VH-VL binders against q86iv5. Designs and how they scored, part 16

Target 1, 237 residues: q86iv5
Amino acid sequence: LDSCSICVDFVGNSLNDLLNIILNSGVIGTCGDLCSAVPGGQIVDTVCDLLCDYVGVDEFIKLISDVDPDPIYICEKISVCKTNDNAAASLDLVQINPQNGTVGGTFTLSIAYTVTNTIATGQLAFNIIDPTGNAFGDAVLLVQQSPEQYTQQFQFQATPSEQESFPNGLYTVQALVCEGSCGSPHPNTYTLANGTTTFTISGADSSSMSGAGSFSGSSQSTQTGAASGSGSGFALF

## First folded at step 17 (VH-VL)

Design w4
Fold by ESMFold2 at other seeds, fold request of step 21:
Structure w4 (fold): chain C 237 residues (1-237), chain A 122 residues (1-122), chain B 110 residues (1-110)
Amino acid sequence: as target 1 above (237 residues)
Amino acid sequence: QVQLQQSGPRLVRPSQTLSLTCAISGDSVSSTSAAWSWIRQSPSRGLEWLGRTYYRSKWYNDYAESVKSRITVNPDTSRNQFTLQLNSVTPEDTALYYCAREGTKYGAFDYWGQGTLVTVSS
Amino acid sequence: QSALTQPASVSGSPGQSITISCTGTSSDVGYYKYVSWYQQHPDKAPKVLLYYVTNRPSGVSSRFSGSKSGNTASLTISGLQAEDQADYHCSSYTRSYTFVFGGGTKLTVL
């Protein structure tokens, strides 16, 4: 694991807790005062202390308290993650299988993309829009993605939940490859490519209100080792 | 020495708005190291935190889920006080109401008002 | 729904030690260290005894101590005295920017 991935993972997982601690505690004078309150044990405290001490507690609090805090942007601002304003990529394939499925079924979203200029710190993200306009999605972190062709898969089971009922109808899938956090207004952020596909759900009662939905992801590379991680770290799509 | 002094009507009719005031001495309602809460107590429910207001570069509010749709807590910096409004009250809102300061960075209510018994009945 | 659970009553004789439990969830007592305890005598406002699980404000007797394990916090009163007869409340800060209280425990000193 590289320091950029560790930073983005920490900030993404701890952002709400950091803000909650800052707001509840009022004045915080040291990184130790802030970081010791973050739950997650000694490893989390150590990563927090290292990142906070690197920029100073006042700057760290400012970055966490930003109106639109962004884990990738925060880690770029503290120089743990690199940027490339000339990053470039294209989407070769956005495919969902099965294209016609049922409630409770498993869907696999396959995305193939080609990097033509290194993605320093970015995302491969997707958004799924149900027939009523409700959206859900996920993203994976891309770190130092060299020019090459890549394949990534995401899986989800269409299990109705309070967040998503999976009604019958046409679903739209949007996929993005980004330098920086997809959809973020922050500097060094670019949408490099986008693509869409669709699928349908039919034949099942979409009003079953009994369970929870879930996401999972797996990464595959055609030419090099895969990077994987399920994380909707930050931002909309 | 921080002191909290409560005021407001002790009898409120159903469907009306319960309104209480907490005057602060020895501290400021805009202190960045404090937060200002309303807490009520009844024999059937014990102590129940209702909500708070506090200043951290801007004003914030947090409210308990049980009353979130009906409650407002507002600061009054000119009078150094804060208020509770609880809309559409029922007899279930009959309780002893306290204001309290959260004054430590460790999240505890270190100063309390004297309490105001509010009865909701027609 | 995340109300904290305390025993309704506890009793002890002078000089004994007693422990009052406060059980919550992984989103309150079991998450942050913002757990506090309050003593309340009849017709009085509550008074803070402990904060941050174990810390005592100035002027609170060292006979009061606290601990936490998992989702349960505990207040221990050693060397019980007649003036300890009161109601005891626990409170926790939550992941949702809110506070919750326990139902309270009436301590009777025999």
Scores: ipSAE 0.465, ipTM 0.785, lowest interface PAE 2.5, mean pLDDT 87
Fold by ESMFold2, look of step 18:
Structure w4 (fold): chain C 237 residues (1-237), chain A 122 residues (1-122), chain B 110 residues (1-110)
Amino acid sequence: as target 1 above (237 residues)
Amino acid sequence: QVQLQQSGPRLVRPSQTLSLTCAISGDSVSSTSAAWSWIRQSPSRGLEWLGRTYYRSKWYNDYAESVKSRITVNPDTSRNQFTLQLNSVTPEDTALYYCAREGTKYGAFDYWGQGTLVTVSS
Amino acid sequence: QSALTQPASVSGSPGQSITISCTGTSSDVGYYKYVSWYQQHPDKAPKVLLYYVTNRPSGVSSRFSGSKSGNTASLTISGLQAEDQADYHCSSYTRSYTFVFGGGTKLTVL
C-alpha cells in the first residue's frame, strides 16, 4: 500500500540475493546493473531501481553489505520509512485459545495493544516456546500507527514438522511491540511493550506427521486504523 | 594483460595434502573487480569448480559442497598469488587443475592458468 | 548446488546451425542470469564464449549466441566451421555463492 511497506518487503525478500550479487560482481557501477540481476520479475526490478536510485548505488550497496543488515533499518536509512524515538505503546491483552489443546489443533493468539505515541515503523512480534526450548513465531510490520487501540489475531495449526514437533507440555507465548525491528541493536529501535501467556498441548502423536504451521493475522481497531504487513513462519528477536 | 602461472607438486600420495600455487601478473589478488578460483577437470567429472577467494572490504571464501570439508583457498598479497590446499586426497582427486580469474566485466572465468596435471597414487 | 546436464556429443556439417542445451535447477540456471559458456580445444584451457546468458566478449564471433528458458540454457552455433570442433561447457552461478559446470559436450564437425 505505502512506500515504507513496499521497501521493507522488498529488502526482506531480496537481501540475501542482493548480497550474493554484490559479492559476486565486485564493482557495480549503476543501479541497473545490480537490480536487473535480482530475481522476481519486472515489479521487483522496478522497486529495486527506485530505492537504489533514490540514495545512489554506492550508498545502497553499503547499506545492504552492512555486517548486521536489517530491512526496517535499511528502509529508514534511505528515508522511505520514518522513525519516532518517542513512540509509545502498551499491551492490553495477550491471550491464546484454547489454553489446553492437542497436536493438530488450531490455536488463536489474540493481542490487543494501545499506541500512545505514533509507531512510525515497527513490529508486532511473538514467539512461542515449546517445552524443550525450541521457538517459533511471526511478526507483522507496523507503519505509521497513530494513537489508538488495536487488535491482532494469529492462527496456527499444531501440525508436526521438521522445524517443530509440537511435544506435549507447557508452551510460553512472548509478545512484543516495538519501534524498529524487535531485538535489533540499530539506532531508533525500542521495545515499547512486552507480555506473556501460556498454553498446553497433550495427546501428541508424532510418528508420521510433517509440516510447518501457517500463520495468518488480522488487525482491527475500535477506531479507524489498521496494521499492515506480512507474516512468516518464524519471528526473529 | 593478465597471466596466471601455476606451480606445485604433480605427484601426491593418498591421504596427503595437495598444494598448488597460482601466481598473478597484470592484476592484483586483492582486486575488488576479481575473484580467484580453482577448477579441475577429469574424464569422469568434466570441469568441476572447487572454490575461490576474493576481497570485498574483507577476504571471503566460497567452496563447492563436494570438497568443502577438505579444501582451503588462500590469498598471498605479498607475493600476488593464491593457493589451493586439498586435504586427504584419494585417487579420485587425480585431475588437471586450473586456476582462473572471475572478472566483473564478464562475470565469468576470463583468464585461466596453464593447468597442472596432478596424479594421486601409491 | 547441482551439476548441470549437457548432451555428451553433438555433430553437424559445415554451414549448419547446432544447439547445445544445459539443464540445471531453480537454484542455479533457473535463478540468476549468471550463465556462461566456454569453448575448449584439445590440450588447451577453456575460453569464455558467452556470459550473462547472451553477452559475447570482444573477439568472439557473432555466430555464437545464447538463450535461457526456465532451468535450461542453450548455446547456438550458426554457420558451423571446422575450427568449431571442440568441447563446450556451460557454467552457472548459484544462489549459494558457488559455481557449477555441465558435464561438457563434444562437438564434431562432419
Scores: ipSAE 0.522, ipTM 0.805, lowest interface PAE 2.0, mean pLDDT 87
Fold by ESMFold2 at other seeds, fold request of step 21:
Structure w4 (fold): chain C 237 residues (1-237), chain A 122 residues (1-122), chain B 110 residues (1-110)
Amino acid sequence: as target 1 above (237 residues)
Amino acid sequence: QVQLQQSGPRLVRPSQTLSLTCAISGDSVSSTSAAWSWIRQSPSRGLEWLGRTYYRSKWYNDYAESVKSRITVNPDTSRNQFTLQLNSVTPEDTALYYCAREGTKYGAFDYWGQGTLVTVSS
Amino acid sequence: QSALTQPASVSGSPGQSITISCTGTSSDVGYYKYVSWYQQHPDKAPKVLLYYVTNRPSGVSSRFSGSKSGNTASLTISGLQAEDQADYHCSSYTRSYTFVFGGGTKLTVL
């Protein structure tokens, strides 16, 4: 893990704890005052101190408390993640398999994209829109993605839950490649490419099923050297 | 129960490399709740932490400034062990060397090897 | 040489309480709460006595207690027993992401 990925992971996992500490503590005068209270052990506290000391405790608190919850943007403002306002990419393939399945079945979303100018810190993200208009999705972090062709897969099981019942009908998949957080209004954020596909769910009665969908991701590079990572729970775009 | 077993030569000539191995039983060298350290002890300096290796998505190292230019600590996941390499040793490196497990949640060395006295002399 | 300052020796009679100090800086003892204490008998490896300033591992007597104020941590042994005769070492995690130890304190039980 590079410094940018460490920062995004730390902020993404610790933002709520940091906000609670800032709101419920008295005066916070040092990074040690703030970071020693973050749960997760001394390695997490070390990462907190590194990031906090890099910009100073007052600026760190301002970034955490004033910024729309966007770990990528916070880490860019800390200057641990780089930006590229000229990042460029295209989507080569957005494919879901099977195109016709059943509730409880496993679907694999395959996305191929070509970077034509380095993505400094960004996302490969997707939304799935069910027949009623309800949407769910996920994203993976992209750090220093050099000009190359890349492939990413996401899997989910269509297990009904309170958030998504997986009704029979036509589903729309939207995929995005972004510099910065996809859908974010923050500076240095761009949608570089988008694409869509569809699939159907049929042949099952989902009215009494339970459970929740989950997502798994993997990265494949045409020339190898792609950074490792699983899909992270960034907000839907 | 976690146990640490050290091995390696007890006599090293000046300018050579000191190499020690610590075999782990009852835990994994890739445990995400632990880090794996080398610590030495001498009458003149007491206990001195030298460095560590640990796994958090990939392998990391931290080294004491006093030895940073000469030290390497490496894991061996296939044998469930970790090693110390200290290059260009001098008689000042004569010490009792320990390997130790750090429980990283609390930052303490909860398991120690038996110790290996290494003498550096010509 | 030692990054943390401990008294070289301390003594007490059976049944009494003694306190061993460990003084560092705002970059170690004064920065994090990762302060630990180790007991070492002759020809034995150190054994963790306290961690996180005050916490005892399973099997460590409640006669051992710890505290910290500013840049100084303290180990207190109450109800001193002959078996407590040993060397005691403090340790702290640092802002430089390393560990430092004190010079050690030889406890003599009279």
Scores: ipSAE 0.024, ipTM 0.552, lowest interface PAE 8.0, mean pLDDT 85
Fold by ESMFold2, fold request of step 21:
Structure w4 (fold): chain C 237 residues (1-237), chain A 122 residues (1-122), chain B 110 residues (1-110)
Amino acid sequence: as target 1 above (237 residues)
Amino acid sequence: QVQLQQSGPRLVRPSQTLSLTCAISGDSVSSTSAAWSWIRQSPSRGLEWLGRTYYRSKWYNDYAESVKSRITVNPDTSRNQFTLQLNSVTPEDTALYYCAREGTKYGAFDYWGQGTLVTVSS
Amino acid sequence: QSALTQPASVSGSPGQSITISCTGTSSDVGYYKYVSWYQQHPDKAPKVLLYYVTNRPSGVSSRFSGSKSGNTASLTISGLQAEDQADYHCSSYTRSYTFVFGGGTKLTVL
């Protein structure tokens, strides 16, 4: 594990709690006062203290309290994650299999991409948009991805839930490769490449569900090549 | 020293709006180290937190889910007060109402008003 | 009904130690450390006894102590005195930016 990945994981998992603690407590004078309140045990508290002490509690609170806080951006501002404003990549393939499936079926999204200038800290992300306009997705953290060709697979099951009913119809898959968080307006953030594909679901008997939220089914990612990937996140655009 | 002084009508008719005021001395309603809550107490439900208002670079409100559709808590910086408005009251809203300050670090109510018994009846 | 579960009553003799439990969920008592306890004598407003699970404000007797394990917080009163006869309330901050209270516990000193 590298410091950048540890920072992004911590902020991604603790951002809502940090904001809740900051708002509830009012003024916070030390990193210890802030970080001791974060749930998750000794390791989480230690990572919080290290990151907070590195920039100072006032700057850390400012970064957490940003109107559109973003784990990658926060870790870049802390200087634990590096940036490259000249990062460059292309998408070689965005493929979903099967292209015609059923509710409850397993779908595999395969993405191939070529990095032509190092991605310092970025994402490989996808959104799936159902026929009603609801979206779900996932992302993989990319750290110091050198110029090479890479492949990544994501899997999900089309299992109906309160968040996504998987109605019959046409689904759109959007894939992005980014420096920084995909879709973020923050500095040092770029969409390097994008691509789309589609698939259909038919023949389902989803009689008990009338609508859905953002996330449904399960997502599983596999990365190959000279790359560094980490955990999943919420849907990105 | 912080003191909270409550005022408002003690009898309210069903379907009307319950309105209470909490005057603050020894602190400011816009203090960034405090939050200002309304809490009620009845024999059947004990203490029940209703909602709060507080300033953290802007004004925020949080409300208990049970009353969220009917409640408003507002600051009044010119009078150094905050108010409770609870719409469409029923006899089940009969309770002893307290205002309280959350001003001690780590989320406790360290100062309470004297309490106002509000009866909702026709 | 109250979001946190407390026993309706407890009793003890002077000099004894008693413990009052407060059981919530992993979204309140079991999540943050923002758990507080209040003492309320008849016809008076509640008074904070403990905050942040274990901390005592100035002027609160060291006979009052607190702990938390999982989703349950506990208030312990050692060396029970007649003046301790009161209602006791627990409160927790939640993941949803709200507070919840227990139903209260009447302590009888005999």
Scores: ipSAE 0.498, ipTM 0.795, lowest interface PAE 2.2, mean pLDDT 87

Design w4
Fold by ESMFold2 at other seeds, fold request of step 21:
Structure w4 (fold): chain C 237 residues (1-237), chain A 122 residues (1-122), chain B 110 residues (1-110)
Amino acid sequence: as target 1 above (237 residues)
Amino acid sequence: QVQLQQSGPRLVRPSQTLSLTCAISGDSVSSTSAAWSWIRQSPSRGLEWLGRTYYRSKWYNDYAESVKSRITVNPDTSRNQFTLQLNSVTPEDTALYYCAREGTKYGAFDYWGQGTLVTVSS
Amino acid sequence: QSALTQPASVSGSPGQSITISCTGTSSDVGYYKYVSWYQQHPDKAPKVLLYYVTNRPSGVSSRFSGSKSGNTASLTISGLQAEDQADYHCSSYTRSYTFVFGGGTKLTVL
């Protein structure tokens, strides 16, 4: 893997631990003092030391301690992820199958997009809005996506949960291609393209849950495409 | 040397608020090298960490899940002390209450107050 | 119930070594290195014996040592002395910005 993907993966997995260690310990004088406390084994400690030493411990702590930390933004400020203020892309296809399904069914979201100016560090993200306005989604990291055509698929099972009940009705799918984290207010962040589609859930409904009704399920899956880096980063709009 | 001196009432009625104060000497409540905790002890439950306050460019609080909805720990920089407020107490809150410093040099509770036995009863 | 599990009591004869266990989860003892041990004599506040699993504060005897494996931390007291008779507590920092304590272990010196 490249340095940018390694950084975003490390920060995404370790951000809460880094903040926890920084706040609990107070003043930290060296990268070794900070990074040796990070769990995950020697590889994680080594990546932490390399990134921390690259910018210096004081700047690293400042970036982690921001009130609204963002793994992509942090890695851009560390300078292991590049930015491109002129990144450009378009969405060629936003398609969901089946367009009419049932609770408990599996849906596949297919997104095709064309990059016309390199996406240096960004995201391909989607947001699904249920009939009541509740939303869920996912994103994958895009690193040095050269001008070309790309495809990505996401799958989810419509299993009811406390976070999403999957009511009958019309669902709206929103897809975004971004430089930087989609929806982020940070510098060097742009929404390059967006697109929508819809699907419908019908079938067994509240009568199947009558009496002491229950819900269970997981609502999200992540899949990397042929031209994307490791998946990380997640935002709802 | 750091010393912690506790004060507050020893008898509290159910559903009222338990309030305790910890006065600090030999250190500052705003020290970035410390955090300031409340810990209680009972024969049936042993030691139980309740919560803390500390300064790291701004003020932070962390609270144990068991009391999170009822607890507040506040610093008082002008008096160099910190307080515990525990709302809606029940007899199960009867315990010996300690204030304690977590020092970053030790990463543990290195200074403790003398303890205040608080009884919650009708 | 305490978040960390310690034996309720342990005993040993003068000069022996004893070990007190402290078992938590992968979210506390098994996660960070912030494990500490406290000695408490009757009617007194706890006193820190070990921090960061193995480190002794200034003035604590080298007879006290610590270790951790997986989700279990251990305090070992070598060369047991009558004055070691006390309650012993373990504590761990957690992934949730909190501390948890064990239920305590009463050490009896026979």
Scores: ipSAE 0.461, ipTM 0.790, lowest interface PAE 2.5, mean pLDDT 87
Fold by ESMFold2, look of step 19:
Structure w4 (fold): chain C 237 residues (1-237), chain A 122 residues (1-122), chain B 110 residues (1-110)
Amino acid sequence: as target 1 above (237 residues)
Amino acid sequence: QVQLQQSGPRLVRPSQTLSLTCAISGDSVSSTSAAWSWIRQSPSRGLEWLGRTYYRSKWYNDYAESVKSRITVNPDTSRNQFTLQLNSVTPEDTALYYCAREGTKYGAFDYWGQGTLVTVSS
Amino acid sequence: QSALTQPASVSGSPGQSITISCTGTSSDVGYYKYVSWYQQHPDKAPKVLLYYVTNRPSGVSSRFSGSKSGNTASLTISGLQAEDQADYHCSSYTRSYTFVFGGGTKLTVL
């Protein structure tokens, strides 16, 4: 496991907690003061201490408290993740099955992409927009992806929740391949390729659970190549 | 030394707005090492945190879910104080109200006001 | 009902040790290390005894100690004294960036 992936995973999982800790304290004098308050146990504390000590507590706090922080950008500024302003890729396939499904059903999104110039630190991301405009999604971290072809699958179950009710109708899938965080305004960030597809859901019946949200479904991912991730990372871009 | 002194009416009628003020001495309401909270106490519910205001490059608020639709906590830097506004009160809002400082002691309320017993009744 | 569970009362004789529990969930006591304890005598505001699970402010006796395991935090008072008779409250910061309190424990010194 490489230090870039470890950094992005830590920051991505801990950013909201770190921001809240920083906002509740006016004086954090050591990395220990900050990192001991981060939940997640010994491994998380150790990674936090290592990254924080690498740049110093003051610089780490500054990066975390940026007006528009994102995990990849923070790890690039810390210099544990590399950038490539000339990264290039194309999307070969964006396909979802079944194309016509039901609420509670499992959908598999398959994405194939070709890297033509190394992606140093980036994302393969997707966004699913329901018939009312509400969206959810996920992303996989791409680290040092050399020029070649890659495939990735995501699965989610259309289980209604407060964040996403899965109403009947037409859904739009947006997929992106990016250097840097997809949708981020930060330097060294580029959308390298994007694509769309659609699917339909029939039999949904829950307007009381609908609303604006980020991630409301469950997903798992499988990747050939660099590190893969899952969970409620970047849902919108 | 830090001291918190409360003021405001002790009787409020149902559906009105409860308004309390907490004056700070020995610290600043804009201190980046503190946050400023309102907490109430009743025999049936014990201590209940209501909300806070604090400054970290800009002003922030956090509110308890049970009251967030009715509460506002505001700083006043010119008078070095902060206020509680609780709208649409009912007799269930009858309690002893405290203001408190959340200090550099990591989520602890290290200084408390004297308390104001507020009764909500016709 | 309070978000954190404390025993309603505990008692002990002078010189004994007593422990007061505070049980929450993985979203509060089990999430952050921001657990604090307060002593409250009749007609007085609460006074902080412990913060960050184990830390004592200046002027708080070393007879007060704290611990946490999983979703349960504990306050231990050793060498119990008559003036320790008071209400004791626990508090936890939550994943939702709020604070919750326990229902309180009345300590009686026999």
Scores: ipSAE 0.008, ipTM 0.436, lowest interface PAE 11.0, mean pLDDT 84

